VHH binders against F-box/kelch-repeat protein At4g38940. Designs and how they scored, part 18

Target 1, 370 residues: F-box/kelch-repeat protein At4g38940, of Arabidopsis thaliana (Mouse-ear cress) (q9svj9)
Amino acid sequence: MSSPIIIRAPKKQPPEPPCLISLLPEEIVVDIVARVPRCYYPTLSQVSRRFRSLVASPEIYKRRSFFGCTEQCLYIAISKDQTSDIHWFTLCRKPNGQQFSGTTASDHRLVHIPTLPPMPMHGSYVGIGSNIFVMGGFCNWKITSSVSLIDCRTHTAQTLPNMPKAVAFPVTELIDRKIYVIGGSDTLSPMKSPSRIMMVYDTDTEMWQLRARPDWEAGKKWFSSVVIGGKIYMRTYHNSFVCDPNDTSCDRDEVLHSKEWWSACVIDDVLYYYDVRENCLRAYDPKQRAWGVVKGFEGLLPVACKWSKTVSYTGGKLVLFLQKTEKTEIWCAEIAVERREGGEIWGKVEWCNVVLSGNFHIMDCVAVVL
Short names: E, the ipSAE of ESMFold2; O, the ipSAE of OpenDDE; V2, 0.75 times the mean of E and O plus 0.25 times the DockQ between their complexes.

## First folded at step 4 (VHH)

Design c1 (from z8 with G50A S59Y; framework vhh_7z1x_3; at its last look DockQ between E and O 0.53; V2 from the best seeds 0.00; counts 0 for: pae E 6.4 > 2)
Fold by ESMFold2, look of step 4:
Structure c1 (fold): chain B 370 residues (1-370), chain A 124 residues (1-124)
Amino acid sequence: as target 1 above (370 residues)
Amino acid sequence: QVQLVETGGGLVQPGGSLRLSCTASGFTFSDYAMNWVRQAPGKGLEWLSAISGSGDSTYYADSVKGRFTISRDNAKNTLYLQMNSLQPDDTAVYFCARGPDYSSSWYEEYFQHWGQGTQVTVSS
């Protein structure tokens, strides 16, 4: 119940001797920093101007790739108070600093990225390498065709050429170095049908193509999608579809639609989403055309949640965000999944804690490689 | 059932002022951003202004910045639009609209909940 007694440090410290790392050749310092986990880079940037410059340099990220020290890092688009803007947050792990009950405790938090400007809400947010494409959505409550590129190494943004058409609320997927922006709305009018547009950005040529593919369930709002085996799995309110974007064929999947999946992710060609009504993680195997429930962690996650978001994470893992119905807390869990003998999928919660409190709404989660 | 009712429209001379009100019921008013939009005869919908659920953040279209002021009274479940320096091209039906509901896993259509509108006419 009582906090430890805090001992106040002396007001004036003697001058410290030069840090020994400052005496090392630059190439050695770069190699040391490249091996440091990304979550410690904010701390390093506060040590000196030298380290601040190093952790933002392209060279560090090239060295991380060379040493096999790259990490998937999560960037979260968050709207406060349901306005027309989102703000970017990153999922950060606090360094271990205090031991509890014989083990070292640590937790995770969503941390605002103040150097990134507010960006359009309800656009497309796609991670490619160390970058995030932010396309369309609302800019000053107008539907926009704007494209911004976030460099997650430096947390800076630049404007790219516009999409052919303005769109909000599309589904977006990356396949074979091409970004597919599908459906959505080009108007604020509630009486207009959702868009029948597919726009394709080729990251190699850096050009957009506008495609009209009316065979995909026209007149219905498209939401929620994943990519499995080069095909786009999508749902509207009424149906779920498996679509081949290269020949634009789509087939209805009634078994997939039998669950109200939203914000799913894919691990080893299996679709996962968290069912907040039944408090379970569901898995859909397209090869079996069957839903199952992931086992092994009942009672380890918060219950009575009003929404969830999932994103694929490194090493056969997913990250799950949850918000309780009667609280402002956003919970996050990292779950490792594996298929066991007998075909059942089992999960293990690697960690679970509150990562953000307040009137915040997660619009999307994007993984990048740093 | 969500209900939004606009009042305060009427005839006004150029350069004049009006204050519009929007009374809300059927939902927790302070949980939602609120908007004003308008539709001039024969034209599409034009977004004008938004205010956060708490009232701390306000946003304006360029066409109305400095002339219009959005506000809310969460105790009275009422949204306001103070319109000053009105000109003939401000003639329109003005609607209040609730922002989208992001409290569930399901996305709703944008601007799904609108009032019936109130007519504002600016005439010489």
Scores: ipSAE 0.047, ipTM 0.480, lowest interface PAE 6.4, mean pLDDT 80
Fold by ESMFold2-Fast, scan of step 5:
Structure c1 (fold): chain B 370 residues (1-370), chain A 124 residues (1-124)
Amino acid sequence: as target 1 above (370 residues)
Amino acid sequence: QVQLVETGGGLVQPGGSLRLSCTASGFTFSDYAMNWVRQAPGKGLEWLSAISGSGDSTYYADSVKGRFTISRDNAKNTLYLQMNSLQPDDTAVYFCARGPDYSSSWYEEYFQHWGQGTQVTVSS
């Protein structure tokens, strides 16, 4: 799998000798570089100062989009030692035959982005195009309404107008270019029920709308949600239900609720999550209302994990993060999934290795297009 | 059964000091972050301070930074709040609360478990 390589701003360096590449017209150079897979960009940055500057420029990402050469890139919000702030990392890959150094050699690693400031945790993190929206959450145990926009092309952040209300621990989903921020708390009080307010951000108009929350299990804790077919599937401690964000009706799904589908993802209208207790990838088909176990890779993933997160990826794949019980290793695997004629789902592990070691905790994972 | 018991409150003069204690039972104390929260008469809850399970990281609200110090003794299952330079506005019921285990599943909610509180009154 081709994992994106982060491009950092060029550092001030001594003048480089002229090279033959510098003789090519700018338009030709931009066209060539835009068509190169991003895993080779670190190598290109070593060729000349011109190439180093070019691979970090917004113009390259604009040209990649124009040619249809964009790649899905994963950005991971991580806390260290359970601090009140998140730091951004990205999943990076070395080309075949090259590996990152460490106790276990591998071609995939989570790499810290030091140019981005620490940001509030337990907020909303949404990837749209080449940007990440960071909304709400808490910092130093204060709940905020702040909104930041991360430009993943330059690894810079800017402030946007605040949300109408401060919120932490919401359910957040993106549907038809609108961000729905539902529930959560505006205080850290255990005596206060989850927020009855729904906030909707329209990415086209750049406007927030404050709406009364549908009567979706008012007063219940929500710990997981996904979007399938324009509907929000969500789990509370006691119930799982399916809701249309445009009305107040909700249907309960007791079969869906029979599993603790935390940190799930969706591929081709099927819900996937990894069960760390049984060490298996589970799939829920809402059309059949049935749970199944994904076959074909039994025993290939690490065991004795306390936490998992799945993220959908292009080409009918998912990326799985696993945190070992020892708190010393974060594992990552890319799994291709395929539905067969009998309704069975089969998986193939493309790669699996340790991507981060130390007392780090994954808070969320966001996909962007670069 | 999770139980938290606060002690050490009382009447103190402005500029004085008090040390609050919270004794925990029914769970592995060192696995959880712990918090101090207060409620002044007629006001909502105000978070004051947090300490990580190991005790290596501490956090403070701006209203108490430099005046209050949070600490813990994991061998005694006890959380402390040292309060210095107390002012009449610090008059409140003080609660200890168990924080989430950030390394566990997201089933846990912030402040599911609270003590009964201890009254602190700052006046002459």
Scores: ipSAE 0.013, ipTM 0.421, lowest interface PAE 7.4, mean pLDDT 80
Fold by OpenDDE, look of step 4:
Structure c1 (fold): chain B 370 residues (1-370), chain A 124 residues (1-124)
Amino acid sequence: as target 1 above (370 residues)
Amino acid sequence: QVQLVETGGGLVQPGGSLRLSCTASGFTFSDYAMNWVRQAPGKGLEWLSAISGSGDSTYYADSVKGRFTISRDNAKNTLYLQMNSLQPDDTAVYFCARGPDYSSSWYEEYFQHWGQGTQVTVSS
């Protein structure tokens, strides 16, 4: 006697309270939504299907541009539970619930973007305009040459022509609308063999070029990089170099290498990275060829962190991600930096809070303009 | 020092089964994803399977999907690979490989640590 699977009729969702906004002409609604900061769009998307559709519409972004409401948005590539792929998140704000008056507790959170599929880990991730290029990496623990283009306006991805070669763990930088993919692993056998090529993608022509690796490639793996003044600053375990991507030679910078800089960002031609061991934000001035410590925010950031990630943000600000060693929490802070008279750099923490809880790892952070 | 020791390899007939073990030491086992990879004679390394640190997530290559099962015992610091329906093409040295160190600022390679491997031979 096969017990009838009582298909419980989908509970009629209570009629959404008539959102007063629904009474407004569409054009007005679009104008209103266009002026809302992008960080609230995830929240808006939860309010109604209409809003969900609007925030993803090309019209909204045209209007944003028209109104001068474009802003820089951060997209974060995250590995969940040490999987072999990355998932995309964006930094968002929670609607101001009752901010209890006293605690500047910023309601920032990382919000998963479910419309974007998992993508290769340890690839190249580059933001250009409203798009993110995802290139290479490991897919199912195989090195790939695949290229995906994410439209951050619609949170859709399309496949582009492959890179000339499959590569993972490259140094990747954007200079003058060219993406430079330098080094990395080009084979699993042996896994330790570094690539000896540089691939260049011209975003205007949409063409790849292979270039011979300059002298810095003599069997070296690059692990970190930034761009300052059209030059690529790169770090290996043994050395740091300053390279012109158009030159065959690189200059070794011992002063730069004197610190274990990683996941650094650049603001006003100064390199910043957070030293989790010393719990300080370090700054390197290439002009002075000197390291300094950013002052003014001691004790404001979480301690006992195992890694840090920095990304430059608009207006002389950087965003800092920290993961605690003991807790599966990712902290995020926005820090405004300023150079004062005498050459000292000061930082002000605008906000700092947990943005994601769980077994997550930030692999990269990309800024786009939306 | 990180150590991985693979065991359980041997000679098996086609259609047979084998269970590989990998004993880990020198690191917090549960903090790392673990992988099985193999290398057949004259061929490159092939990734087979991965399991998350918690054991909640598992992944398989198409070549072994449905035949191989990855598991782990974090209390014993041991990784397992149950191999069923073995075929001659499965003949290879099998390696246990630790996933990337997310605590490290250096992502030098995807698999930083692996063992010496264990030989699996599938032959009639």
Scores: ipSAE 0.231, ipTM 0.655, lowest interface PAE 2.3, mean pLDDT 86
ESMFold2 (binder alone), look of step 4: mean pLDDT 82; pTM 0.838

Design c2 (from z8 with G50S S59Y Q112D H113Y; framework vhh_7z1x_3; at its last look DockQ between E and O 0.27; V2 from the best seeds 0.00; counts 0 for: pae E 8.0 > 2)
Fold by ESMFold2, look of step 4:
Structure c2 (fold): chain B 370 residues (1-370), chain A 124 residues (1-124)
Amino acid sequence: as target 1 above (370 residues)
Amino acid sequence: QVQLVETGGGLVQPGGSLRLSCTASGFTFSDYAMNWVRQAPGKGLEWLSSISGSGDSTYYADSVKGRFTISRDNAKNTLYLQMNSLQPDDTAVYFCARGPDYSSSWYEEYFDYWGQGTQVTVSS
């Protein structure tokens, strides 16, 4: 479907004629608002109590689905000054070809969500539908088993029953509606090896199950993971593995491990990560068991960055966060990838700009559907 | 080589005060949060206090809040812990510990480097 007509209700101004939108039937207003991109909903909520109620209602999200106007929205967990908590931000993107402000070409921003409380850092952050599970991590410099559920339609949070065990620094993946929380630590001690426990949450039954994991490379931390084809691809410092979580079998993959992949994402069964040392986007195809470099970038991204984070986005795209060495600015790029004839993967930078400034650290990026 | 060296421990009477120092070398001190942790005889490790790289933010465990003060001097690469109103339960080895390096994508441990510790004894 084509881009919807974007509307903005008039704001209160004296003296004013009657607001035209107040004369419309509720059904018509609902259908108009359902076609508005989600990033404008905070502005709509400021117009009146009517619009505030409307943009938070289940009816709007049902109508968005009916019109094919749902969108993938990114939520970013950000810490400041290495405190014991994170704050939630959204990436606000404006549609191309629309003129709604005096600011040209740099309206993409990370926007703080003030109605969400601070939450534990170094835990698990998992998006499921329109919700985010926030599990474990540090609370007041203590490792917690707490679980919070964020409703991204309303930007409210509720406490859920705890995990069976407290954990920080796990790897976490969602497979077949089950959340796998693997490894991590239940103490602050640097002298203890990581936990060898796997916790599995079934989102349909709403029950936790404890499992032991295989004892391969005992005492080593698991640093990074992705899911491809129902299997978890994980790495330690020394090795990369492909694991079936249901029977805990794992195979080594020396070719995968030949690159120091971290904070990767998956698009069409291909693993992507940004190599900040070589300033290139690398792709690993498990079917070929081979690494490649995504072509078409030239010098379109900032160089001399100290870290990167990637998250997959619908439509064959990924979002990349970067921070330059000795800078406080966080850059964001949206990159479309495609495999061309001959098997090469090409990338196109859709946009790249500063989205946040200050002493902030990105803990995780979570996608939801709204 | 990263090195952390604690000094200033010793024997004090109940109600007394001590000031611990931790001198850092082998890394850019102001880039890292710094921490104090203690281990009482026969007990596990207990986190006490943290300070941000700039020194702007400080945090304390409830057991020491109001009695202990963390500070740092980035020009001298030195971390401090002022301990007041000491009691026999404060008897422990006190360690300084470096926080995680967010400039790397690798998080190996929350406290990746530790000093050898300094003994504090509060005797009845």
Scores: ipSAE 0.012, ipTM 0.444, lowest interface PAE 8.0, mean pLDDT 80
Fold by OpenDDE, look of step 4:
Structure c2 (fold): chain B 370 residues (1-370), chain A 124 residues (1-124)
Amino acid sequence: as target 1 above (370 residues)
Amino acid sequence: QVQLVETGGGLVQPGGSLRLSCTASGFTFSDYAMNWVRQAPGKGLEWLSSISGSGDSTYYADSVKGRFTISRDNAKNTLYLQMNSLQPDDTAVYFCARGPDYSSSWYEEYFDYWGQGTQVTVSS
C-alpha cells in the first residue's frame, strides 16, 4: 500500500504588503532602481517579483548608463571543493538599516548567483564590459575547450564556439580586447607537458587564433600573470618573465621573481599581491624594478591566512580576499592605495569583514562593468 | 635538489592490494600538494589522486575512487597510495609528482617534479 505522497500545496505566500513603490509609474521605478548601487540588487530582488524582473532587465542597465551610474562589480568563482565545478558569487552589501555613523563596518557578503550554472574549474575567466568569458578548465577531471559567456546583467550564460584546444590552468590576460590564453594543461595524458601554445581570442572578430609559444620557458607551468603596459608579467616556479604577447622573446626579471607573487593585480602600473606569510601587501614597480611593502594598514587585516587573492578595482583600490587557515572563513577587504612623495605606497583599508563562511574556495575573481 | 622516489610496486593478483610509497627530499614536503599519476602501456599519463600539503584534502579520479586511498606522513616526507581491488587495467607505471605549494596560495594543479616511477602489474 504505497502511501500517497501528499504533495503539500505550496503555501500561498501571504500577499506581499503593497509596496508603496508599486504605486509609482514604471518609468519612475526604473529611474529609482537605476540609481541604486548594483551591490544592493540581490536585496532588491528579494523584495518583490517586480524588482527581481526589473534588476535583470536590459532597460535598467540602459538607464544606469544614461544616469552615469555604471559601476564595477566583482564576480567571484567559488568552489566548495577542489573537485567540484565553480559557482558564481557576487560581492554585495546588506542594507544595514541602522548604519550607526561610527562603525565603518561595511556589511559586505558574497551572494550566490543560482541562475548561473556550475562551470569548469581552473579555466580562464575574463571580464569584458558586462560579460564574463569562461573558457576551458576541468569538468569532472576532464579538460574542456568549452566557452561560455555570462551576461552579468541578466545572470545568464550562453555557449560560444569552443576554443581551438582544450586547456586547463592557463594564465589568461586581456590586452586590447584580445584574450590571451597562455599555457596550461592541454590534456590529462600526459600531465608532464604543459601546453606550449597560446590561444588568442579577438573579441571584435569573435575568432580564435593559435600561436606558437615563443621562447618562453618551455614546458613550464605559468602560475601567475598580470598585464602592465601591454606586457604580460608571468611567473613559474623558477622564473618570472616579462613578455610581449606579440614578441617571440621574454625578458627574465629576477627582481620580480624574488618574491612569490601570486594572484596579483595592477594599479597604476604597479603590481600588488598580498603575502600571507608576512602579512603584508607587496608592491612591485616595474619602472624601478623594485619590491616594496605597502604601508599604513598593519594589524587591520586577518592573520594566519593560507591564501590571498587580489583584484584591482576602480579608483586606485584593490579588493583582497583572504582565507584563514583554521577557519573556513573568507575575508574581504577593500584597500585604497596611493603613491606618496618619495615613492612610498600607502594603503588604507576602507572595510574588512567576513564575506563568506563555509568550506568554500575562491578560484578567481572577475570585475565587470554594470 | 628535489627528489621523489617511488617504491612498493610489484606483481599482484586481481582483487589484490598494494601500497605504494613515495619518499620526498630537497624541499619542505608539507608545503606542497602531492599527486599520484600512472601510465599504462601504450597509454598516456593518467592522474589518479592528489593530497594537499597538510593532508586535509584528498582528491581522486573517478577511475580509482573508492579503491585507492592517498595519504601522507609529513614527518617522514612520504606519500602513500593504498590500492585495493586492483584490476588488470591498473597495470601501469605509477609516479608520484609534486604539485603546487598550497600554503603559498597555489591552487592550480601542476606537477613540477616527478619520481622515476614504480611498476605495478596486475595479473593472474
Scores: ipSAE 0.019, ipTM 0.400, lowest interface PAE 5.8, mean pLDDT 85
ESMFold2 (binder alone), look of step 4: mean pLDDT 85; pTM 0.874

Design c3 (from z8 with A33S S103D; framework vhh_7z1x_3; at its last look DockQ between E and O 0.42; V2 from the best seeds 0.00; counts 0 for: pae O 6.4 > 2)
Fold by ESMFold2, look of step 4:
Structure c3 (fold): chain B 370 residues (1-370), chain A 124 residues (1-124)
Amino acid sequence: as target 1 above (370 residues)
Amino acid sequence: QVQLVETGGGLVQPGGSLRLSCTASGFTFSDYSMNWVRQAPGKGLEWLSGISGSGDSTSYADSVKGRFTISRDNAKNTLYLQMNSLQPDDTAVYFCARGPDYDSSWYEEYFQHWGQGTQVTVSS
């Protein structure tokens, strides 16, 4: 069970009838809406059935592409109480020109997408174009091979052919138009070793293949991964590895492993993760094989957080989700990073605020293009 | 430290009923999902039922659906399993298990916190 989260726009006093929007040709209304940033579309969909239909139509997204107004949008897989499936949320901001009681500036919020069904947790969630692949994981403690495709233009889902094997808790990466699903478990038994398999989905042929992976530290379990320069960087409890999926080699990287990186993202071939224990954003440069701390925002982020999730975003930016040790608030920050002379990396917090309250846990964050 | 203590097991004749309890301490009980899992002689762990932190959502394995009922009392930090129409193949050790917290992405940690279990024996 999930509760819908609805952003209500404040009342606006329109001009007396006839309404100005009703006087415009439909083609002009479409062109106006196509130029509106996607983060406002949830608010537009609340205005009327007409706008709800418009923001979901194929025509609006064709016009956005024609005008060069496409953008990256974040979709967040969220669990309540940790026994349910995940539910999808999107990051939304309040529109300009709307008066809020006691508020004069835009805020960001996570908005539940009620038209999407609950989906398995601890699977693979991959954004490709305007779609999200939801693959494997488990629901009601049953591990699945199911695949769902979310169309983020319409917020609808369809079932696709299953993966060759059921798996939960894999690491997943997209490289050269192929989705690699690596490791994980096909059983709930806590005593069984993780899978030694790799499943590869070719987005061109739309076919899965099952492949035995090379013996990348047999018997160990992966926590997280990123892709840098076509190579997969993976972490287990004991080691961190750099693996070339096209060459069976894997190299241990003890410097990378010296930090407990998890839920990292990559910007310009630099790995970033937020260290909630030390309250700092760390950066790993593989070319220098060195960790650093991102400078420039001491004291701007909430402290004493339990966990973090980091996702890369356009323009040299990342989005960071944090939850304080109390379980009632999820914070979100957008941070622009840049490397300066001397090799130091500096960050600027573009905004930071509470985006969701309640007993929620972010399972994953996915970027799509809309 | 998290502690889970199961009670209510025992010897039951086929067709009988038992009510299991699990008392929790060392964490905020209502923030976590809870589960019942069993292990029959010579078998691996079998998940039976789960319940959300608030108690609003429940789920059951097909093998026990309609016979077993999971519930919780968050004021008493207690999880329950009502088992009806018990048969000999329900003989097992029954464990309660906490769902993972926010910093877990690891399937081994789903069963990181469970009790010593309570024996249920169904014999004719």
Scores: ipSAE 0.130, ipTM 0.549, lowest interface PAE 5.3, mean pLDDT 80
Fold by OpenDDE, look of step 4:
Structure c3 (fold): chain B 370 residues (1-370), chain A 124 residues (1-124)
Amino acid sequence: as target 1 above (370 residues)
Amino acid sequence: QVQLVETGGGLVQPGGSLRLSCTASGFTFSDYSMNWVRQAPGKGLEWLSGISGSGDSTSYADSVKGRFTISRDNAKNTLYLQMNSLQPDDTAVYFCARGPDYDSSWYEEYFQHWGQGTQVTVSS
C-alpha cells in the first residue's frame, strides 16, 4: 500500500502587503531604485518580484549611469570547503544594521550569487566595466583554456572563445584594456610545470596574442602581482620583479622582495598588502623604493589570521579580507589610506566585521563598475 | 610528513565491485579536500572524484558517475572509493591525492601529495 506522497500544495504566500511603491509609476520606481546603492540590491530583490526584476534589468543600470550613481562593486571568488571550483559572492549591506557610531562594526556581508555557475579555480579573474572575465583555471583535475564573461548587472555568464593555451595559477593583470595572462601551470600531473607564455587579450579587438617570455624568471611560478604605472610588479618565491609587459626583460627589485608581499593592491602608485604575521598593513613606494607601515589602525583588526586579501577601492580606500586561523570566519575591513606630509601613510578603518561564516576561502576579489 | 596510503585494490570480474581506502596522516585530514585519480597503462592520469574536507560536497568525472562513490571518515582519517559495475576499462592504478592547501595555492605545485597507489584490475 504505497502511501500517497501528499504533495502539500505550496502554502499560498500571504498576499504581499500592498507595497506603496507598487502604486507608483514604473518610471518613478526605476528612478528610485537606480539611486539606491548597489550593495542593497540583494535586499531589494527579496522584497518583491518586481524589485528583483528591476535590479537585474539593463534599464536600471542605464538610469544609474544617467544619474551618475555608478559605483564600484566588489565580487569575490570563493571556494567552499576547498572544492575545486569557485563561487561568486558580492559585498553587500543590510539595510537595518544599526551602525553603532562608536564601533567599527558594519552591516556588511558577502552574498552568494546563485545564478552564476561554479567556475574553475585558480584562473584569471579580471574586472572590466561591469563585466568579469574568467579565464582558465583548474577544475576536476583539468586545466582549462575556457573563457567566461560575467555580466555583473544581470549576474549571467556567457562563454567566449578559449584562450590560446590552457593555464592555471597565472599572474593576471589589466593594462590599457589589455589583459595579460602570465605564466601559470600548463600541465595536469603534477601541476608544477610553469608556463613560459604570456597571453594577451585585447578587449577592443577581442583577440588573443601569444608571446613567449624567455627572459623573465623562466621556470619559476609567479604568484603575486600588481600594476603600477603601466608596469607589472611580480613576485616569485625567490625574487620580485618589475616588468614592462612590452619588454622581454624584468628588473629585479630586492627591496620589494624584502617583504613577503602577496594579494596586494595599489592606491596612488603605492603597493599595499597586509602582513598577517606582523598584523600590519605594509606599503611599498616604488618611487622611494622603500617599505613602510601604515599607521593609525593598530588593534582595530582581527589578529591571528592566516590569510589576507587586499583590493583597491575608489577614493583612496582598500578593502581587506582576513581569515582567522582557528575560526571559520572571514573578516572584512574598509580602510582609507592617506599619505601625509613627510611621507607617512596613515590608515583609518571605516568598518570591520565578519562578512562570511563557514568553511570558505577567498580566492580572489574583483572590482567592477555598476 | 604527509602520507597517503591506498588499499583495497585487486582483481575483479567485470560487473564486480571494489572498495578502495586511503589512509591519511601527517596533516589535519578534515581541512583538505581529497581526490581519487587513476592511471591506466599507457595513459595519463585521470581524475575520478573529489570530496570536500567536510564531506558535504562531492564531484565525479563523467566516466565514473553513477558507478563510483567517494566518501570519507574524518574520524579515521580515511578516504573511500566505492566502485561498482567495474569494467575492463577501469583497470588502472588508483591514487588518492590531497587537495591543495589554501595557503599553498600560490606554490608551484597544486597537488603535492599522492599515495603509492593501488592496482585495480578488471578482467574476466
Scores: ipSAE 0.021, ipTM 0.449, lowest interface PAE 6.4, mean pLDDT 85
ESMFold2 (binder alone), look of step 4: mean pLDDT 81; pTM 0.813

